VH-VL binders against Mitochondrial import inner membrane translocase subunit tim50 (timm50). Designs and how they scored, part 11

Target 1, 142 residues: Mitochondrial import inner membrane translocase subunit tim50 (timm50), of Dictyostelium discoideum (Social amoeba) (q55c70r191to332)
Amino acid sequence: PGGKKYTLVIDIDALTEITKTSKYPTLYKRAGLDFFLDHLRKDYEIYLYFNGNIPQNKYEQLQFKIDTNGKYFTGLLYPETGIKERNQFSKKIEMLDRDPSKVIFIDAASPYDHPNVINIGKFKSNSKDKLLIELLPVLESF
Key: E = the ipSAE of ESMFold2; O = the ipSAE of OpenDDE; V2 = 0.75 times the mean of E and O plus 0.25 times the DockQ between their complexes.

## First folded at step 6 (VH-VL; framework fv_enfortumab)

Design f01 (from d01 with heavy chain M108F V110Y; at its last look DockQ between E and O 0.73; V2 from the best seeds 0.00; counts 0 for: pae E 2.7 > 2)
Fold by ESMFold2, look of step 6:
Structure f01 (fold): chain C 142 residues (1-142), chain A 121 residues (1-121), chain B 107 residues (1-107)
Amino acid sequence: as target 1 above (142 residues)
Amino acid sequence: EVQLVESGGGLVQPGGSLRLSCAASGFTFSSYSMNWVRQAPGKGLEWVSYISSSGSYIYYADSVKGRFTISRDNAKNSLSLQMNSLRDEDTAVYYCARETIDWDSYGFDYWGQGTTVTVSS
Amino acid sequence: DIQMTQSPSSVSASVGDRVTITCRASQGIYSWLAWYQQKPGKAPKFLIYAASSLQSGVPSRFSGSGSGTDFTLTISSLQPEDFATYYCQQANRFPYTFGGGTKVEIK
């Protein structure tokens, strides 16, 4: 239905850190974020997942900061959409009209045993990790 | 300097339609999300509808879904509310409200004077 | 939907009194709560954002506190111009919702 082989759902906290040290908080991108998203959008529909800590009226602004030209994300998801319930991958992914076996969740929450969830932890802006880039071969091997 | 001016209110029979307009000035309209809020006579405030700065995100109160349509024209600094299938319960003063855009704030920082909609037979 | 329960519905007070108004959310909204003042026949006036931050031009006798589900607006020394109806509003999730209002009346 999306016209691509796989669907990727990515928690915003796995990609960015938002600081509140000022009136206008800064969004810091995890190393390699733009390359990661641009590379994967060729084979993946990509959804940005907002956790419950972000008020709904901020979604458009945050999406714009990550994807200024609107080329990465097919859409947005959040707790009320049901794709992730109580910090766990939900069987309600049928609401996306997608094959569940081809939906992969990149999560920032605590690890749990699920074949379609890859937990890479919350990004902290003082981290210089290469985890997004290191994940590319895994996601391309499907 | 910030100014919001509503218009288009009036007396309508049940089942009728009205179109409310809100003219914005004194700020960059296209940078702000906008809301309609109503207040029935002697009652509290009720949020009606929201439209994001680009117009891409739209939400409605359950009481008006399917009957009301919010829209904006950023080139003309105009917000609109098309109100169809009006009911007695829609009788209220309707306010156009600007939503704050600062990250550490949220709420409606500027309101128009309101326009009155009366639905009665 | 997040229900906002505001208490009391009205309060009679004298100039100089300390007035406290409570707002409770049916689920956690962090600090995404605003307070408004409305005088008869007028549009609401924005008072407080982020539960505790005063909007520009709001007198310092107004203060807000709380997070999560329980929030309070306090007027430390009521002035004649403060007789009005006060509303809380959550902006965490759509639909946005207001409390039922608290009318502060002269005793």
Scores: ipSAE 0.360, ipTM 0.739, lowest interface PAE 2.7, mean pLDDT 85
Fold by OpenDDE, look of step 6:
Structure f01 (fold): chain C 142 residues (1-142), chain A 121 residues (1-121), chain B 107 residues (1-107)
Amino acid sequence: as target 1 above (142 residues)
Amino acid sequence: EVQLVESGGGLVQPGGSLRLSCAASGFTFSSYSMNWVRQAPGKGLEWVSYISSSGSYIYYADSVKGRFTISRDNAKNSLSLQMNSLRDEDTAVYYCARETIDWDSYGFDYWGQGTTVTVSS
Amino acid sequence: DIQMTQSPSSVSASVGDRVTITCRASQGIYSWLAWYQQKPGKAPKFLIYAASSLQSGVPSRFSGSGSGTDFTLTISSLQPEDFATYYCQQANRFPYTFGGGTKVEIK
């Protein structure tokens, strides 16, 4: 499935900060996001995960703001897709119906203790971190 | 002035099919997600289906999955609901409803006046 | 699915009365709730969004409050035109779900 070697699930809060305005949100991308996604898509099936802090009716708009051409993300995931257990990596794996050993989750907040979970923290637009760029070589080495 | 006008309702036998239409005007139709909501006689409101502004995301109530198909034509400012394998419990007034796009508002801000679907032998 | 429990199912009131309608979600829905008013033979009318924000043209006697799971619609002083059925709806997750409705009747 997917034709890729690995599956990557990324929490939207790890990639972006969203500021709600009256009509449309302002979405700030973490530094190097486009580069990050473009390089990983060759070997990874990439899913964008919504952690429940956003209503479902806003998913498309946000996906479009991140991946305008639809070339990065294979699909979207959200809490209701799989097992109802919160903050469990197994839930996310089952949501994808993939080999757990080949699924990596980039998390923003959940205190997961699992080797396939990489927590890079929630992104804030006022930060100038290089976490995505630093993480890229690690993910490409698999 | 925002307007939504439903059509296509009528009497149909169980197992039959109907196609509802909703004509939109007075706003940029392609910018708004649209919904179908129905109300059985003397009953409450039941959400039926959702379609995003571009049509890329679609959702259905479990009660209509596999039988109903929502679609839209943004060039014609039109929303449609193809209803197949109709059942008695599908009898209702069917409303098309526009979903708010503001991030500080949620719900259906405009509704049509509805079209009546009656499924009966 | 998110169940919306609306109470009371009906209420008898007089003009000038304070009317309170409650809606409880089976799980947290933040502030993603809408209230509607429906009169017999008419389509629902959008009243309040985001719990407390009034739709344009809605009288100030209507107010909404709540967040998470418990929400309230209040009519501070009931007017003759307010006799109707009111519905809450969560806009958090699909399937969208409505409360069972509250019929505000004349005493």
Scores: ipSAE 0.687, ipTM 0.889, lowest interface PAE 0.8, mean pLDDT 91
ESMFold2 (binder alone), look of step 6: mean pLDDT 93; pTM 0.951

Design f02 (from d01 with light chain N92H; at its last look DockQ between E and O 0.46; V2 from the best seeds 0.00; counts 0 for: pae E 2.4 > 2)
Fold by ESMFold2, look of step 6:
Structure f02 (fold): chain C 142 residues (1-142), chain A 121 residues (1-121), chain B 107 residues (1-107)
Amino acid sequence: as target 1 above (142 residues)
Amino acid sequence: EVQLVESGGGLVQPGGSLRLSCAASGFTFSSYSMNWVRQAPGKGLEWVSYISSSGSYIYYADSVKGRFTISRDNAKNSLSLQMNSLRDEDTAVYYCARETIDWDSYGMDVWGQGTTVTVSS
Amino acid sequence: DIQMTQSPSSVSASVGDRVTITCRASQGIYSWLAWYQQKPGKAPKFLIYAASSLQSGVPSRFSGSGSGTDFTLTISSLQPEDFATYYCQQAHRFPYTFGGGTKVEIK
């Protein structure tokens, strides 16, 4: 850990969408993403989770697009780490070497109702939601 | 013109070593992930190794893991494959291949003409 | 590891024929599949990406389809320059894996 009390794990589908609304595909960031990550990194260890929909050869490019200066994310998590099993967060998240009660998951879609999982919906580029900004007071109250 | 040119192939005894090089030109090498792919005589294609554009992500086929080392020098536009503890089954044409950079395009869009490695006693 | 099973291993066809090649993945790979063409003595040529999208400069007689585990490459009207070996490749997870190849020969 980096001496921080809590760890935040964020599914990439909660943060971005790639669309083809023009001649070239575009990566869209959810509204307030940069402010959200920059604000929380001071008090949280933040991990980006690459779900099964993301080809392994795109991890570096996506990490760079979301965190160009490498200042937000403590690390990356992959499907092979076993943090999600059968589309549910694993009971054995000890692979992070962290207290599971201090790990918070921000998910786009979750079949598992758990006190440490916050579902903010899958981001669609045509939405104007402010869910990331509205989540800040909740996460800062920990 | 976009080009990849492999070199460093040759005849080596089992247990020996070779270092393959791939010279890139006509594109921004540091923006692209790279692969080595090999093809044994009369056989199909076999992926060998991958290195991301920065060098931060590296993967190997199980058949070469621990014996081969992929590396890149972005200042010199070069990709390398250090091959140690060579075996008869490593005999193949070795291709240097560039990953496509587009978000939804997946594959190796530029290939060299290959360099031949022969492992024989 | 994801195994790619390609069939047939060989097909004998005439100019103008429709040729269909199949590729099956041992687990779901969404649409992260590429097709390559290789002529004797040459490096492979990138043909189709994302299962169905043609690389720039590829003739429109080539088409790809499929998602998940089952994929197809079709040449709608075979031309003399299409006699080659074709490979599928999954690009979803490492290790990358190729199908065994399909040799398209003149009848």
Scores: ipSAE 0.384, ipTM 0.745, lowest interface PAE 2.4, mean pLDDT 84
Fold by OpenDDE, look of step 6:
Structure f02 (fold): chain C 142 residues (1-142), chain A 121 residues (1-121), chain B 107 residues (1-107)
Amino acid sequence: as target 1 above (142 residues)
Amino acid sequence: EVQLVESGGGLVQPGGSLRLSCAASGFTFSSYSMNWVRQAPGKGLEWVSYISSSGSYIYYADSVKGRFTISRDNAKNSLSLQMNSLRDEDTAVYYCARETIDWDSYGMDVWGQGTTVTVSS
Amino acid sequence: DIQMTQSPSSVSASVGDRVTITCRASQGIYSWLAWYQQKPGKAPKFLIYAASSLQSGVPSRFSGSGSGTDFTLTISSLQPEDFATYYCQQAHRFPYTFGGGTKVEIK
């Protein structure tokens, strides 16, 4: 359970925009991402969710670009309900292997409406938004 | 010249152990994820294990989980596969293969010549 | 696990022939598909990534197409050095999985 009050699952597309180059990806972070993650990690078990269109072999590279020091994310999740915690791969576990009432999803494109799902849309680097900063007080109030 | 050279293959009895090594040269080894792929005699290719460039992410085929351990030493440009509790079905040529890092290309672009592992009583 | 079904398992062809090999994934893998060529007693050789991304040194007569679940490797005009076994491999999810292979034999 991680010992945190809540579990936060965040879609990578909600946090970043990834553009392909010939060799390495360029990753753009949504404004306030580091601040956002740093403040929430004290009360939240934070998981980074990789959506289906990202090959699994690129997870580390992308995770590193977002969380270089490995201090924000407890683990990562992906569509096949696999979970990696603390840099160790575990057997496939249901994505919602937590108290549902204490799991919050920050989604880029949620396929369903749920009280615990906050859709902030897919991030685009050319957009100017303050969504993470605006969302932070709400999440800290829980 | 980019090159991978496997070693450590041999004849071993069921239940025995072997340690395969793969020596990399001609490229920045620490930048590339690596794989072990095996091929049983007269059969197709079977992926065995993956290790990311830093070693932080490791994956195994179900057929070898709990028995095989992949590791790497980036300072020595070396990839290893510790094989324990070997079975007859583990008999194969074992290849180490470099995974592409390009985002416009996916696959294993460099392969070693392979090392033969034979498990037999 | 993602299953890769490769067809045909073997094909007899002559020099100059057009050869088509198909690979079908049990689920969508986008474009994360690789093709390899293997000659007897040799290690596999990386040929193409998904659609038309030829590796250096691979002749232009080789081409790849497809996305999602269905992929095709085409040799437009078979040459003597092309007689070999070809494999597809998905790189979408672990475990990585290969097709069963297609042996291109001389007619």
Scores: ipSAE 0.674, ipTM 0.880, lowest interface PAE 0.8, mean pLDDT 91
ESMFold2 (binder alone), look of step 6: mean pLDDT 94; pTM 0.955

Design f03 (from d02 with heavy chain E102D F103W; at its last look DockQ between E and O 0.47; V2 from the best seeds 0.00; counts 0 for: pae E 3.1 > 2)
Fold by OpenDDE, look of step 6:
Structure f03 (fold): chain C 142 residues (1-142), chain A 121 residues (1-121), chain B 107 residues (1-107)
Amino acid sequence: as target 1 above (142 residues)
Amino acid sequence: EVQLVESGGGLVQPGGSLRLSCAASGFTFSSYSMNWVRQAPGKGLEWVSYISSSGSYIYYADSVKGRFTISRDNAKNSLSLQMNSLRDEDTAVYYCARETIDWDSYGFDYWGQGTTVTVSS
Amino acid sequence: DIQMTQSPSSVSASVGDRVTITCRASQGISSWLAWYQQKPGKAPKFLIYAASSLQSGVPSRFSGSGSGTDFTLTISSLQPEDFATYYCQQAHRFPYTFGGGTKVEIK
């Protein structure tokens, strides 16, 4: 599926900070996010994971804010082990229905330690970290 | 003034088809996600389908998956529900309902008055 | 799916009474819960979101509380126009699901 060598699952909280306002959220991107995603999409099937803190009816708006042109993300994942392929909600596939050895998780707060899980922490807009840029060479080396 | 007006309801035999429409006015239709909710006679409310503002994201209740198709035409301020392979249990008043866009609140803040679908032999 | 359980299914009350309706979710839904009022032959009317957001035009005697799995709609002093059926709805996950409804009837 996807024709990519690896699968990358990224927690939205690792990539962005969302500040809630009355009507529209402000989404702040982690430094280098576009560059990060653009480079990785070559070899990775990239999924955006929405944790349990966000209602599903907000997924599109948030995905659009991150990937306006739909270039980066193959699909969306969420806690109910559903997978949405690009522009289709017709399938519910287990979130981990890939070769485990080829799945990498970028988590904001992982409840467990696993060799395939990289915890880069929850992003805060007041931070000027370069974690994505620093992580990119590692992920590209696979 | 926000208005939602459903149409297309009627009497149909089991296995038949109907197409419901919802005409929206008084707001920027393309900015709002829309839903269909139905209510069988003397029963409670049942969510049927959701379509995002752009139409890119769609969800269905399991009871209607594979049979119903939700769509929208933002240029015409129109929401539709194509209902195929209708069953007796699909008999209900069908409401179109606007979903709030607020991030600090949620609800179907505006409803049409509904259109009645009766499936019977 | 998330099941929403309302209680009671019906309640008889008099004008001026305090009425409390409970909605329980089968799993945590944070604060993504809406309350509706429906009168016979009419479409549902949006009342309250979670605990803090009262829809415009809704009297202050209506209030909501709760988070996680347990939610409450309270009518502090029931008025004649409040006799209706009330529904809760979770908006945490699809499919959206409604409670079974609570009919507030005249005693």
Scores: ipSAE 0.451, ipTM 0.827, lowest interface PAE 1.1, mean pLDDT 90
Fold by ESMFold2, look of step 6:
Structure f03 (fold): chain C 142 residues (1-142), chain A 121 residues (1-121), chain B 107 residues (1-107)
Amino acid sequence: as target 1 above (142 residues)
Amino acid sequence: EVQLVESGGGLVQPGGSLRLSCAASGFTFSSYSMNWVRQAPGKGLEWVSYISSSGSYIYYADSVKGRFTISRDNAKNSLSLQMNSLRDEDTAVYYCARETIDWDSYGFDYWGQGTTVTVSS
Amino acid sequence: DIQMTQSPSSVSASVGDRVTITCRASQGISSWLAWYQQKPGKAPKFLIYAASSLQSGVPSRFSGSGSGTDFTLTISSLQPEDFATYYCQQAHRFPYTFGGGTKVEIK
């Protein structure tokens, strides 16, 4: 790998809410998002995960809205990677070509019960929750 | 007005190579994802390849993967398809197609006239 | 891959008839579907986006409906210029896929 201890895979719905009522989407960032990503990129490879409800032709524009300068994300993951297929999340993480014990998932709504999966719920754009900031000490424990 | 003009089609033997070009005008080319779509004689439409507006995301139909390479030059408003190891079944009219960028739109809103590729012994 | 099954393969109809064309996806695609019209020797023409939204300049006799897996294109009163082949296309997942086409022939 690139010398970093851990790989972090984050569901886009844990970071943002996307309004689809207009010709161009409005993306709302969860409180503390930029600080969270900027802090973690020092020691983590970070992948943005798109769930199956987002058409593949929208991925680039959504990545740009979250990471305009291209400094946070190592890359994108999506359903074709197999990571969350058949609700057997843990059995597919080897597709990242990484040690599975070093891959941590920040999930929005997965029913997975796995030691490397942290479910923080879907972001609601009118929320001012501190869940991303509260997660930092947990990620330091790995 | 939006225009897409394909060129580079022709007759080639199996195993040969050909490079298709699509010249774009009348819109901000760098803002749009682009596609190649082909149609064999008397047959339906078959999607071939996609390239995102920045060129960062590229997808291919399984039938051409490993043999065809899509690319774009946003400074020249040009889309390209390099076709190698051509087969008889690659014989078709090849269309350059612009993908809509609106969040709620889903399709190819402008097409070129097509360029014909014929692969025969 | 998402398979798009289009029916019928062809239809012969008279001017003024109502023509209905169906398109079925092998898995849910929400409303990520387009319809195209293609006349012989010409490039396809974008007809309907988002399953039901009419592209600018398309006559109001054309309409689309459906979501999920089942979609329809309707021509409410067929005109001579509507002789063409019609295709549906999903844009939910790569590879993008088209239906097999429906050839509409004027009697």
Scores: ipSAE 0.322, ipTM 0.723, lowest interface PAE 3.1, mean pLDDT 84
ESMFold2 (binder alone), look of step 6: mean pLDDT 93; pTM 0.951

Design f04 (from d01 with heavy chain S33N; at its last look DockQ between E and O 0.73; V2 from the best seeds 0.00; counts 0 for: pae E 2.3 > 2)
Fold by OpenDDE, look of step 6:
Structure f04 (fold): chain C 142 residues (1-142), chain A 121 residues (1-121), chain B 107 residues (1-107)
Amino acid sequence: as target 1 above (142 residues)
Amino acid sequence: EVQLVESGGGLVQPGGSLRLSCAASGFTFSSYNMNWVRQAPGKGLEWVSYISSSGSYIYYADSVKGRFTISRDNAKNSLSLQMNSLRDEDTAVYYCARETIDWDSYGMDVWGQGTTVTVSS
Amino acid sequence: DIQMTQSPSSVSASVGDRVTITCRASQGIYSWLAWYQQKPGKAPKFLIYAASSLQSGVPSRFSGSGSGTDFTLTISSLQPEDFATYYCQQANRFPYTFGGGTKVEIK
């Protein structure tokens, strides 16, 4: 069960913006991302979620760009890892063999409202938000 | 010259084992995701297995899951497929294929010549 | 799994003909589709991905179009060396899946 108090599932689009180049992607990180992940990993089992708009064969490359040393993410999740019979949130919860009440999602564009889902919007590199830093105290208070 | 060369094919009895190898040359092997694709006689192409550039991510077709093991040795520019519990339906030409590395490109751009695996009593 | 339905399974054509091959995915795969050409006794050859790029060395008479679920490979003017079997493949999700193939035969 990971040995952590909670499980955190984070949509990649909430953390980064990816722009295509001819050969390699350019990945922009949301402000405070490394700090955010480093602080949360002590109490959270953190998963990186790919929302379906990226081919699977690109997952490792993107994960490496975000977590080069493999310090932050326990693993990655994607739509096909869960059951599909329920609403989107239930589907995401079913991706993990964890207590649903202890699973928190940080979503980029959630079409639903749920107590365990925190929507911080899709990140754009031209934005100057402090959402991750502002969210950190909340997540640490659990 | 970019090249992939398969080897290790042969005749084997049902339940037997075989190890295929793919030797890469002419490119930075460690940078590329690799696949095994097979083709039964007179049939179409069937994806068998995938391994990411670092080897950290591996996927298998359901038809071979639990029986086949893909691996790579980046230091030796080598891709392998360990095939156990072979079945008649595993009879095919086995290709190793490199995925495109470009972000805005999808597909397998380099293929070996293939190695033939025949499972028969 | 994503199923790829390729049509037609075979087509008879003459040199100079326009040939169109269709591939339909059971679900949306964006533009993550590849086309291959295979001649008898040879390994598949990568031709095109999606609708925008030809592999190096592929003649301009080959073109791809489509996105989402419906894709098309077109040979504008069939040449003698184009008689072969063509396959589509989705590169969206694992397991990777191929179409059933289309054999382009000489009329």
Scores: ipSAE 0.721, ipTM 0.896, lowest interface PAE 0.8, mean pLDDT 91
Fold by ESMFold2, look of step 6:
Structure f04 (fold): chain C 142 residues (1-142), chain A 121 residues (1-121), chain B 107 residues (1-107)
Amino acid sequence: as target 1 above (142 residues)
Amino acid sequence: EVQLVESGGGLVQPGGSLRLSCAASGFTFSSYNMNWVRQAPGKGLEWVSYISSSGSYIYYADSVKGRFTISRDNAKNSLSLQMNSLRDEDTAVYYCARETIDWDSYGMDVWGQGTTVTVSS
Amino acid sequence: DIQMTQSPSSVSASVGDRVTITCRASQGIYSWLAWYQQKPGKAPKFLIYAASSLQSGVPSRFSGSGSGTDFTLTISSLQPEDFATYYCQQANRFPYTFGGGTKVEIK
């Protein structure tokens, strides 16, 4: 374990949107991203989840764009790690060596009912939503 | 002008070691992910190993895990493959290959000429 | 691991023929597939990325199609320089995997 009480797993699509206006797409950060991660990293282990649509050889570039100084993320997760199975939160969290009841997943996919999943939808770069900031009080109350 | 040049191949006995090198020129080496790919005589292509542009992400084929170590020196534009505990089935031409950096593409767009490793009693 | 099954293993063809090569992935890889051409004694040459996009300098007689699990490389009118072995490769997940190759031979 990392010595912290809770683990936060965040789908990259909840934090960013990649748009393609040319051959070289742009990554846009959801409003409040840096503030959100910087405040939570003090009390949470934070993992970035790459969904299946992102090839593995893009992970380093995307991680660098989000966390240039390596301050936010404890590590990376992806579909083959088993954290989600059949688009649902998996009981195979043993790969993290963590109590599943203390792993919170911030998901961007279609909503589903699970006590440890907070679904905030995919970020769209043309919106001005404040959902990350609105989550802070909830996550800080643990 | 973009070039990759492998070296370090040769004849070794089973259980021996070799270190392959790949010298890069004509491009910003530190911006590119790199691969080793091998081809046994008369056989198809087999991916061996990958290292990301910073060196932080490294992957191996199951057939070489624990025996081969990929590394890079971005200051010297050099890719390396340390091969230990060599087996007869490691006999192949070894290519270093550069990945494209375009977001919407994938492929190894530049290959070296290859260096031959022969593992024989 | 994602298995790539390439067919046929070889094809015997004449100059001017249309040649079609199939590559199947054991699970979905979206469009993260590349095609390579290799002539004897030479390094592979990159032909097609993202399943269907031609690499710069590749003749327009080459085309690729497919997404998901089923992919095709087509040479619309075979030329003498096209007699070679062709490989597909998935690039979605490690370990990267190649198809077994398709040798295109002179009839």
Scores: ipSAE 0.432, ipTM 0.770, lowest interface PAE 2.3, mean pLDDT 85
ESMFold2 (binder alone), look of step 6: mean pLDDT 93; pTM 0.954

